# Designs tried in a protein design chat: VHH binders against Protein DOG1-like 4 (DOGL4). Part 100

Target 1, 232 residues: Protein DOG1-like 4 (DOGL4), of Arabidopsis thaliana (Mouse-ear cress) (q84jc2)
Amino acid sequence: MSKMRNLVEEKFLEFYESWVIQLELYLHQLLIAHNNNTMSETELRHLISKLTTHHKAYYTAKWAAIREDVLAFFGSVWLNPLENACSWLTGWKPSMVFRMVDRLRKSRVVLVEAQVKKLEELRVKTKFDEQKIEREMERYQVAMADRKMVELARLGCHVGGESVMVVEAAVRGLSMGLEKMVKAADCVRLKTLKGILDILTPPQCVEFLAAAATFQVQLRRWGNRRHYVTHS
Short names: E, the ipSAE of ESMFold2; O, the ipSAE of OpenDDE; V2, 0.75 times the mean of E and O plus 0.25 times the DockQ between their complexes.

## First folded at step 9 (VHH)

Design z79 (from v105, 17 letters changed; framework vhh_7z1x_3; at its last look DockQ between E and O 0.50; V2 from the best seeds 0.00; counts 0 for: pae E 14.5 > 2, grease 26.9 > 24.2)
Fold by ESMFold2-Fast, scan of step 9:
Structure z79 (fold): chain B 232 residues (1-232), chain A 121 residues (1-121)
Amino acid sequence: as target 1 above (232 residues)
Amino acid sequence: QVQLVETGGGLVQPGGSLRLSCTASGFTFSSYYMNWVRQAPGKGLEWLSGISRSGSYTSYADSVKGRFTISRDNAKNTLYLQMNSLQPDDTAVYFCARHTWYEGLSSFDYWGQGTQVTVSS
């Protein structure tokens, strides 16, 4: 088959398609639970657990894939251009989820003062962790343009011998650096999600997860609609 | 042209087993996520199970999880549903359906004619 995608991209595209289909099914269940208010606390906790497991499965698959080809996640073929444009280090920007949290303050289920304090503490910590990663990315980008990297690029003109091995080692080092940063960003994402869910009650968790999933699905819809419209 | 044909339905006693097959033609079967959906008498459509392009990833509705197993053979262009521990509530017409993306949302573009499964003592 003469496809432009490499094996990692093809495998992750298959995974991601299945993952998004399942996310839509869970979103439907979350919206039913939120709107009809007929589920027991045990049923709500089970649904929240399914979503938590689903998000963990995404990062398990992602980390396996980035070990093989981290660059596949910068400009991903399984995402539309709008989804790619809205990405921060290959995923959602951690501090942005607090926009979904802000909606809970205006919802039918009111946040108590103790929850508000814990959410603000988590927001501050999340922003701090996020900024630390942004500094690491800046350092990486500066290192890409240093004199040693420029010299290694010149060696790329030599197609044989030890110069090929030196260039290959440098490229591998760059990929490992990106993998480390992406994993660090994903750890902040997972800690932020866990922190929010630990603070919220089950009905509030359902509302939060529904808002997050709705935003993810809506962003995909907006980007894909561009491809169904022919420009004159 | 695109066709999906289900077979393997029939009458079975409670606790029994059936294996449904869906034969696909007119498209590259291995390039599509595939689904099983049922419709019980007087009820709406209920999604049961889905399977990724290669078969590496599967999903199940809670009502059938642990009892039903979806699988596929891309060399034979065939989708399967192994149904175990059948209950009277599993009585329905069973359809295979091809997944598509419509404006970024999951949808089905092609369906089989359905095969009747009746679970009765």
Scores: ipSAE 0.658, ipTM 0.874, lowest interface PAE 1.4, mean pLDDT 87
Fold by ESMFold2, look of step 10:
Structure z79 (fold): chain B 232 residues (1-232), chain A 121 residues (1-121)
Amino acid sequence: as target 1 above (232 residues)
Amino acid sequence: QVQLVETGGGLVQPGGSLRLSCTASGFTFSSYYMNWVRQAPGKGLEWLSGISRSGSYTSYADSVKGRFTISRDNAKNTLYLQMNSLQPDDTAVYFCARHTWYEGLSSFDYWGQGTQVTVSS
């Protein structure tokens, strides 16, 4: 796969591998904070800010790369097959993050009623936004297929030349639509993450961020083990 | 067989500089992220810096940012760490480490023997 990578894929692969290494190091800090009852609120907020900035840096880099090649993010070369199979519109599904919150509530995190109410409101809004994006993507795909067929019928089909231009225009239109949909999905992801972190207290945020980083690291490690066993 | 050999350590005065080298053999050096890690006397391991395959992306621990610079020369299979403004707290054994993931391994699978850096007046 390294032989057939384009420039966008090579650049983002380099970025992502370094980004994941830093996430693992932040996970170590989160686990220390999770186990240490003596960290001040200021220290916890600083760590939470580092994680928030780290996640925002991922999306900043991703959105720049998507402008150049959105298709690189569908079946990404920097992800193993398990990670790719778990993707919803190039990333984690926003509504599923609440399963992690639910697990924390059952085992370690006590939430007051006001927090529970706000989290339930956010869960409903997140689900609604997800469904809206899914409907828009479906409608966009149908509209693009219909437009492509009308254009081909009007121009006629040639072996080259004009047919290539029509196909290229259809592909560009699809890519622009995919870019918009991926950015919309990422905005729901960021809004959901921000919303959760705003509702939770700093110690609760550390618990949540530790669980999220653990899941991401484990998904990568488990997927690499299965890939390694089946291919090496 | 994978080998990583660190050199360039030594005794320096506070405020001094050193450049560490790590020479790699037994694998395709340019295919791996590389890292520097240190261990101060009686303490645990501390990650310091990492560098991407081509060298285009670098990262640093807060404790060394602005003072240390990681670099690599893929033609020479060598990783570098330029350390400036050294202080007594930088006294440690410095290791280079290869980043990868395999069944049963962490992010760093091979380490050098280390090179001692001592900062004292």
Scores: ipSAE 0.000, ipTM 0.282, lowest interface PAE 14.5, mean pLDDT 78
Fold by OpenDDE, look of step 10:
Formats: sequence, structure tokens, C-alpha cells
Structure z79 (fold): chain B 232 residues (1-232), chain A 121 residues (1-121)
Amino acid sequence: as target 1 above (232 residues)
Amino acid sequence: QVQLVETGGGLVQPGGSLRLSCTASGFTFSSYYMNWVRQAPGKGLEWLSGISRSGSYTSYADSVKGRFTISRDNAKNTLYLQMNSLQPDDTAVYFCARHTWYEGLSSFDYWGQGTQVTVSS
């Protein structure tokens, strides 16, 4: 059975489709830039800025949407099952990007010792922040099973209006916590991305962003193929 | 049968304006992301602008940003491109193109015949 989409889901789905289409266009530009050694630093920085702005736009839209319905992002209908499975608190895992950076090191990219040190420091910090968020998330999840909810569950599904109020209160509480955690996670994502881009040279940034965008696009492709998802 | 028909092209002086239209038929127009692309003589295809299903979200290439405006009227099954401050390098055949997902990647599955835009003094 097809899940009935709410208004938040419908709006964000349209936004996300548009956003992904634009991302693919930027990816193309990144790949061209990566293969074109004649681009000036100014041009590269401009391209990097475009991408960063694009990402910021995503989070702006996301944060507006989660204020209305954060639960919509836990089971995002605009993502395929593979994309959802790879999601950490409604987005990419911040620590994952360091694997992409590591790949850069194995490629034609030469990182100086100072860059390597800074990246490692950032990695450690990012991991710490992730863990902190995870612990808080667990608390909210566990808190859903409070005394009232457990009692309600024990009584079964055939309960009157009072039970509805209890559930609604619990869901509201959870939603508030989830919104907080999602925002926190997104902040870590943005901070991590900024940190990496501040450490890398413009050419390195372009390569990194290209790799990241490619991975995102491919993940979507693979997931769609696997689950026979068609998009209009 | 899916059809896209571009109109509104012509000869214009530098600094002038044109409004292109693309009339769609044979499919649910409001269900598709739509695009404008162009091809200049001796050059490849260039994406210019895109618009979401409802028209709520638009995007532009740097080459036309601030000068061109994409819009759509779903009730009329029509896509528009308002082109202002036209320059000689805007001379090209302009196409409307329907967006599609091919194996999870963005592509275009249907194009119009195009309309010629010539910017010359």
C-alpha cells in the first residue's frame, strides 16, 4: 500500500527533486573544473561558493519543514530505501566524509603534513560530536516509553479519548526532541563540511565536493535500480 | 503523443527583450520538471533554466542569471522564458525540454523543435 503523503512531504519532495537536479548540474561543473587545470583560483572559489550556498539552501528548507513535521524526515518519502538506510539522523553521517578525504590522499592529491594534522583533529572532533548527539537521541527514543505510554500499551488499542491525548503528548515530546537532535546533527554536518573546505586548497575542495556529490548521486541511482523506483 | 512547441523567437537588437513560450501536449504537464536549453552555432547544448512542477522552485545558469526568468502556467500547459538584456552571444536555437530520470540520473526525454533567437545590431 502506498503511504499517503502529507503536505510537508509533498512540498519537500518537490523541493528535493529540484535540489537534486541542481546538484547534478553542479556536479557536472565540478567534474569539468577538476579536469580543467586552467581554471583560475577565483573561478574555483566561485564554484565552491555555489556549492556551499546550495547546501545551505537545503538546510534552510529542511529546518523550515521540520518545524512543521520533523517525523516526515524519519522515513523520508523523497528518498529511496537505500538512501534512507544510509541516513543518520535524517542526513549523511558527518564522519563519512573523511573517508572521501582519505581517498583524496590516495589519489593525485598531495596533502601537506599540516593539512593532514588538521583533518585528523577535525575527524576526532566530528566523531565526538556525533557520539554526543547519538546519546541524546537514545534518551529521547527511550523516553517515549514512559510510564503513561507503557501503561497505555498494556491496556491495548481499544482505549478512549484519554489515550489519544496521552499518545499525542508523547509524540509532541518526542518530536521536539527529534527536531533538536536533527538540527544539532545538521550543525555538525555543516561544521564538518566547512572545516574540511577550510583545510583544503581550492583544487582539492573541488575534487572533494565532486566526490561527495558523485557518491550522493550514485547512491540514489543504485537505490532506484534496486527497488525499481521511478521518478516523474 | 508528447509534443513541445516553442514560439516567440526572432531578431532583436542588443539590449532588447523576448519572451519565449513552450506549449506542451500529450502528457500531464504539471507532473514534470521543465527546462530551457539552447544551442549556439558551432557550440554544444547549454542548459539555461529549470522550473519545478508547481513553479515554486527555479534555477538558472550563471550565463543568464539576472537576465532570464523562467515561469510556467500549468493550466495552459505552457512554459515561458522571459529574456531581457539580450546580447549577441545569446544568439541560438532555444529548446524547451522535459526532465526525466534515467536510471536515477537527470536527463531530458522530450524536446521541441526549437525557436531561433538572433541578437544583432
Scores: ipSAE 0.604, ipTM 0.842, lowest interface PAE 0.8, mean pLDDT 92
ESMFold2 (binder alone), look of step 10: mean pLDDT 89; pTM 0.897

Design z80 (from v99, 17 letters changed; framework vhh_7z1x_3)
Fold by ESMFold2-Fast, scan of step 9:
Structure z80 (fold): chain B 232 residues (1-232), chain A 122 residues (1-122)
Amino acid sequence: as target 1 above (232 residues)
Amino acid sequence: QVQLVETGGGLVQPGGSLRLSCTASGFTFSSYYMNWVRQAPGKGLEWLSGISRSGSYTSYADSVKGRFTISRDNAKNTLYLQMNSLQPDDTAVYFCAKHSWYDSGLPSFDYWGQGTQVTVSS
């Protein structure tokens, strides 16, 4: 089965497993901080900084990997089927985190009017950026389909060297375009995360990050359990 | 039968060094992320360090960063923890742990054996 994975998939699977395990350890620290009123603002900021650095490390590794093989991130072998089904352009859908903030607000997060206004402005901007990327992806898919139809129309004839070179150049262009779109989506994710953390107080940041990490690790656990139940 | 056997503990003076070993059996050791965890007398479990399946990625708790080094030998199914600059508060039972899936807001580990006792005392 190792023959079914390329080098990029093998390396990123190892990285991602390590990254998620460290996220679970940080989640434990976040839950302790959330339940403990004795931590100073400086201590909370340090914990938030560790989580921020951890998320940045993910995108650093991901962007290195997609330069080599962007397609590895569509139907990722390091994600279970449930995680893959919940993916939007190789990751979480940026607007989803505002629903998470709204759920936290109703349960435990006490937001002042100024924060609510800034979060709403960020939500609108994030949705706009997200929709722009979706339109670009649609254009990409249409262009890809048009090229395939043209290529199929020529399949009745023997393919010459010139045709092979044109196809190879087109495939390289498609891969580069897909990489650009994935990076654009990831930039929206990072800007959205940073924007939320910049608006929230340190205790609110801890609660938000705990909720986000809890959802991510629980989704992984549920999907992994489903695999065994389905195959047993 | 999944089994993890820790060895290498003992009594050591403050500032001293110890190398812990963990021999794994009953599973494909080279396919799993491995951890070192300790439990001091009267205290809860503390995660110390982790290592990816090939050894390419390592992580450390702030309390041991720069003093401890985790490594593995997949051919020997063995996990190691090199412990330098040992302090009295490093006194604990040390366990190697195979990572298992998250449950109830806490990381969970698979580990076996009684661990190996490390005592740092003058």
Scores: ipSAE 0.407, ipTM 0.765, lowest interface PAE 3.0, mean pLDDT 83

Design z85 (from v96 with D100T W101D; framework vhh_8fcz_2; at its last look DockQ between E and O 0.78; V2 from the best seeds 0.57)
Fold by OpenDDE, look of step 10:
Structure z85 (fold): chain B 232 residues (1-232), chain A 121 residues (1-121)
Amino acid sequence: as target 1 above (232 residues)
Amino acid sequence: QVQLVESGGGLVQPGGSLRLSCAASGFTFSSYYMNWVRQPPGKGLEWVSGISRSGSYTTYADSVEGRFTIIRDNDKKMVYLQMTSLKTEDTAVYYCARYTDSGSLPGFDYEGQGTQVTVSS
């Protein structure tokens, strides 16, 4: 609970808190739209657009922050332990959202055969992309134990300033890789989200987005209560 | 005890301006995301604007974007809402509201008594 925060963490924490609160407000609108069958397609599309813009804003801020300190996102202080536990490469697992899509199929939402086929293709593609990123991530993680680091490990903790320099160099290398992987993962997230929204009708999009937002918000609320997390 | 006291409301013509104030007490003001909400006659409560702890981030409902400005002074424990280009549809009781992650969506746990804003020719 008494973790020292750096400037990047502090700034992003405040941003994220604001972002999540705005997400809750959008969620409220989505739920209203979902329960109101009188909204026009234009109105629905406008709401969907607002949400997509909101998500894009998050990644814009995130990518700016990770350029400064990508490691901050692997110990995200703005998230509670539950949120962190559910995180894949600093965010939601892209393939997980298809569970939300599956929920639509079991609800009052009727997907036509063409939609089902396209969603399945997208699911397969998303899974493939995730695996590719995971493999590359593993390579960077393993590469941390490079020649110099291994040598350092062999020599033990009795190396002074040179030890620090070696570790710092290794960390810089890792950080560059991590930034690349995080961006790649985020691209998969964005592509997956866009793909789903392109396949679904506006009413279906609203329901999907409501489900996804609800899930995210509930994880945060529940986690905060159970772990007594205060970001203030 | 937590208290929020709104002021600054009144009668104004369309196109006019008002500045609302909210005085907070009884809690660590700088630790909370603060909001303005409003209740038009015969309608439910609607969110208007929000501001982050430091004031660095602000958000607005589409209906007021570009016309309203929310600011806060953490030293004085004040939240303000500068309203410009007021419309008849802005007529409502305006409340200052503290955000909470508990309860219903959106989450507000404390609101003031409200201040009446009437926009009429």
Scores: ipSAE 0.565, ipTM 0.823, lowest interface PAE 0.9, mean pLDDT 91
Fold by ESMFold2-Fast, scan of step 9:
Structure z85 (fold): chain B 232 residues (1-232), chain A 121 residues (1-121)
Amino acid sequence: as target 1 above (232 residues)
Amino acid sequence: QVQLVESGGGLVQPGGSLRLSCAASGFTFSSYYMNWVRQPPGKGLEWVSGISRSGSYTTYADSVEGRFTIIRDNDKKMVYLQMTSLKTEDTAVYYCARYTDSGSLPGFDYEGQGTQVTVSS
């Protein structure tokens, strides 16, 4: 299985590098759009659609990869240590994006009262969904320490041959449980992103997406700089 | 010393085709995402297309999607841009550029003289 796991990691590493580079290109377009008052609503909606499609492409690739090796996403080789340290269940914490929404208050396109109310309702719902997943993860971790799993771990330390299949079955069970949790978290991420974009006007969507992409790109660059200094 | 040498440009009629080449040296070519960038007369740089380290993933600007194809050959240290259905707005100096996560955003470094593509008539 280690050969297939290594192949998954190498494939996703190349995919993720390409995905981040395309995100940088979209970020440049978002910054141009934010500073250009001559772009039509149709042009802004097209750019927002490109970003939405780009994020969906990430989850399509991620879900295919976690089906093969979900453990690759815990301490990912394609993420630097800073990115890994900032991960909540293999990705960004959904409620954190509402911090990015606060940037809109510095814009000439100010949020109206109805939008503020809808965003606060979405924030509360998102936080509730996060807490539900955190409770499920806690239950999963407790189940991992049950008597049957402890027994299998002990057996794995002492015997080889055919008993390896029993240990492999337990590891497969662990992977399936984690895959379910990761997909649940990703669904909250996509739901939260869609919810915010549905509430905001196209100019506000551009500013929000620019803020989110800026943070993601900059976090990677900060972490890469520190990692490079450590290993240079 | 990093070196990128573009070639294959020329004068073509609208609807024509050209294949641009970029020869890379002085770095581990197979470890870098590579791009084609262009500069139309009197305008700024415009990103055209990109290709991942092994060639498994390619991306294109909306203006060239379906008309251009980016290819790489890691053994020869070459990146190519196959251009079809050329339009007058494709007239530009074309540069190949290595991706970098240091410096400017978006991150491209290029040092070549570029290759001129002129689509006229």
Scores: ipSAE 0.707, ipTM 0.882, lowest interface PAE 1.1, mean pLDDT 86
Fold by ESMFold2, look of step 11:
Structure z85 (fold): chain B 232 residues (1-232), chain A 121 residues (1-121)
Amino acid sequence: as target 1 above (232 residues)
Amino acid sequence: QVQLVESGGGLVQPGGSLRLSCAASGFTFSSYYMNWVRQPPGKGLEWVSGISRSGSYTTYADSVEGRFTIIRDNDKKMVYLQMTSLKTEDTAVYYCARYTDSGSLPGFDYEGQGTQVTVSS
């Protein structure tokens, strides 16, 4: 049947729209702080804390929703097709965020050598954690192909007590494994974000957060406009 | 034609209360995230509050959180802003706005004349 949305998808769609609009409002504040040097370090730290809290709120809501339906996050209805195509395990790829830091260093942000060293150490650790998750995902997918997927395919689509129970158990097993891996990936994302913000000074954090929010908001707006034009 | 008509403003003492209303027409009201935005004297526009399509999620600027409540009625195509514990800093023209992802950032689309709120002793 075409274009069905379950309760998890409908609830998260509305949450995510609200969350992104609030991110856009924080982006406005970040740009003001960047363009007008009128904020004290204490005020900058407060704004950075709001952004950090906002990102944590996203993961809190996501982890609750994943508990009910992790598959909703693989091809999400609240993202446009471009956003979905760029996802790595239901979100941004942790190692790629350092490319944004590199771009800022080239154009806007001046880092001292001690910060550069710490960022390179964090980059290496982030890649290691990322690769560890990718290896675990590969092992899971191979195991699925060998046993679970073959069992599910061989049972077919027949409706019955035993057939329904076997399919239900297989689906539950798949979702539990995917939930674990998505949460692990999200933990790497949070560690990477926290690590970057701990290394950067408050003005540099504002630059970084502004660039990240700009990318996310503009990618969404661009993808929605092209989607609208394609369908209109 | 999109219309947003704000009302309910007035002169009030500090600590007082007001309830603003916004009547919407000319678009599918229940399909839009709705906002209140204000313009204090001699200043630019400032976002105040937002409410999701069904009303399930509300957000507030730090300066008004705990004092203002945004409410919507999709059947009547109305948005409300219940204001309490008003301060002189709340003096502004208040506009009702729908969110769109077009135009400037943030993407507020307002066409009403607004309603004046003046808080003074």
Scores: ipSAE 0.587, ipTM 0.844, lowest interface PAE 1.9, mean pLDDT 84
ESMFold2, look of step 10: ipSAE 0.577; ipTM 0.845
ESMFold2 (binder alone), look of step 10: mean pLDDT 82; pTM 0.831
ESMFold2 (binder alone), look of step 11: mean pLDDT 82; pTM 0.830
OpenDDE, look of step 11: ipSAE 0.402; ipTM 0.744

Design z86 (from v96 with W101S L105Y Y110S; framework vhh_8fcz_2)
Fold by ESMFold2-Fast, scan of step 9:
Parts: sequence; structure tokens; C-alpha cells
Structure z86 (fold): chain B 232 residues (1-232), chain A 121 residues (1-121)
Amino acid sequence: as target 1 above (232 residues)
Amino acid sequence: QVQLVESGGGLVQPGGSLRLSCAASGFTFSSYYMNWVRQPPGKGLEWVSGISRSGSYTTYADSVEGRFTIIRDNDKKMVYLQMTSLKTEDTAVYYCARYDSSGSYPGFDSEGQGTQVTVSS
């Protein structure tokens, strides 16, 4: 079965491919900065700013696309099956970034006690916000199977414009609920990322961003290789 | 089956211009992000510019921003690099590369033999 892409999916596919390629270019700069340790603080701050702007550009494009078709982000055509399997509410799970932070504890650029405390406080807050969204999603999924929705679905099987219109209105309402939930999850992602960068020194930020970008890039490559092996 | 054939290189004076061409065959050209990569004498590969599948997004290395323009023609299966205000530092073998997200990082391999650009007096 071939799944046809709509305009939102086609446009975001092209955007996302370009965005990932730019991320790979930034990763190259991050790895050079991390390995050589010859850049000034001003140069490191500029590189960190470029990455921060790049991530913000992703959410700007995503929120514009979600306003048009939020469902395109559930089972995204621009992601391979492995990337989709690792998705949590259309993106990375916020608490996962602390795994990248944990690598800094064994780095040459060691975290001081005050940073460790602030990162642990942020980790707890992030998990709390994450759990709130998970409860919202559970309630949303239960509401999908509500008696009213089941009856509307049955009406959609009958010939008649009126039943089709009522079902479509309900689906639009559900889509608006999903949009709100996805944007809430993205806000937790951005808040968590900013929080980590605010706690870390510029060299530590470079190491963290390099680890995160490396994981994202490698996950995509692993998934593309498995898809090729499976379907070659 | 996949082929990328570069052309348009040559000797040019500083401040001059050249237009490089890349002819693609053996794959669905309009479905791939395309890149220009260069290798200066005695140095490693350096990414220069990239263009999205329809041409809606273009990106440039800081060293060439404002001086180079990448364009593509999907009907002709061609990608071009218009180079202006050339500097001696632009001397390199230029390669056209299809983006490969399954290969080794940095995600593109040169598949052609390249075209030599020499900027000198």
C-alpha cells in the first residue's frame, strides 16, 4: 500500500530534509569546537546561538504545519519507521535529553556541584510536566472511544450529507485538541533545552549539543539502513 | 547506475566568475537534496552549498555566502553552482553530491570525478 502525501506533508518533508542537513553541518562545527578546544568564548556563544536559532526555526515551521494538518505529525512521512517508533507526541521525549547531559559527568569539562543540583531540579520538573501531558493524552484517547463518538462514527456509514457534516465537525474538534496538546509538548521541549543551556558553560553547551545532534543524526541513519535491509 | 558528471571548471583570475554544472542520471533526481562539495589542495572535503528537492531551500557555507548561488533544473536533471568574486582560497576540485542519509556522516559522498577550479594570476 502506497500512502499518498498531502501538500502539508510534501512541504514539511522538504523542509525537514533541509533542516536535518543543516543540523549535520552544525554538528560538524560542534565536533571541531569540542575536539580542538581552541575557540574563544565569543565564538562558542555564536555557535550555540546558531543551534538555538536552528531549533526554534524547526518549531516555527512545525506549528505552522500543525495549524493546517496536525495528523500529518502522527506517523510522519518525513521520518523513517525507527524515528517514528521513538517519537513521543510528535517529537523527542523531553526527559530523554538528560541522557546526553549524563555524559557530561564523565567529560573533561566536568560539571560543578551547583550545576549538578540545578540539572537535577530541571530533570524532576521536566518529568513532572511530561507526566501531565501523558495524562492529557490518555484522557483524549479515552474520549475518542466515548459513546457519542462511537455513535457519530456509525452515522458516518450512512448515505447522507448531514451525517458526514456532523462527523467532520467532530473530527475537526479532535484535531484542535491534538494541536493544543502537541504545542504544549513542544513548549516543554523548548523550556527543557533552554534550561539546560542556561545552566551549562559554553564548552559544556557545545558538548551537550554535539551529543544530542549526534544521536538524532545517527538514529536517522540507523533507521534508514534497517528500512533498506528490510525492504531491499 | 547512479551517475553525476561535473563540468565548467577552469583557470580564472581573482575576482572572476565561473559556472559549474552537474548532470545527473540513474535516479529520481527531483526526490533528492543536492550538494556541492570541494577539496582544496592538501585539505579534506569541505561542504559548499546545498539545494532542496524543489529548490525552495538553499544553504551556503559561511566562506561562500553572498558570492555563490546554487540552482537546479529538475526537468533537465541538472544542478549548477554560479561562482562570483572568486578568491585564491576557492581553488579546489568541486564535486556534485547526492545527499545520503544512510551512509557515513556527513551524509554526502562525491560520486563524480569532479571539476578543477584554479583561481590564480
Scores: ipSAE 0.556, ipTM 0.798, lowest interface PAE 1.5, mean pLDDT 85

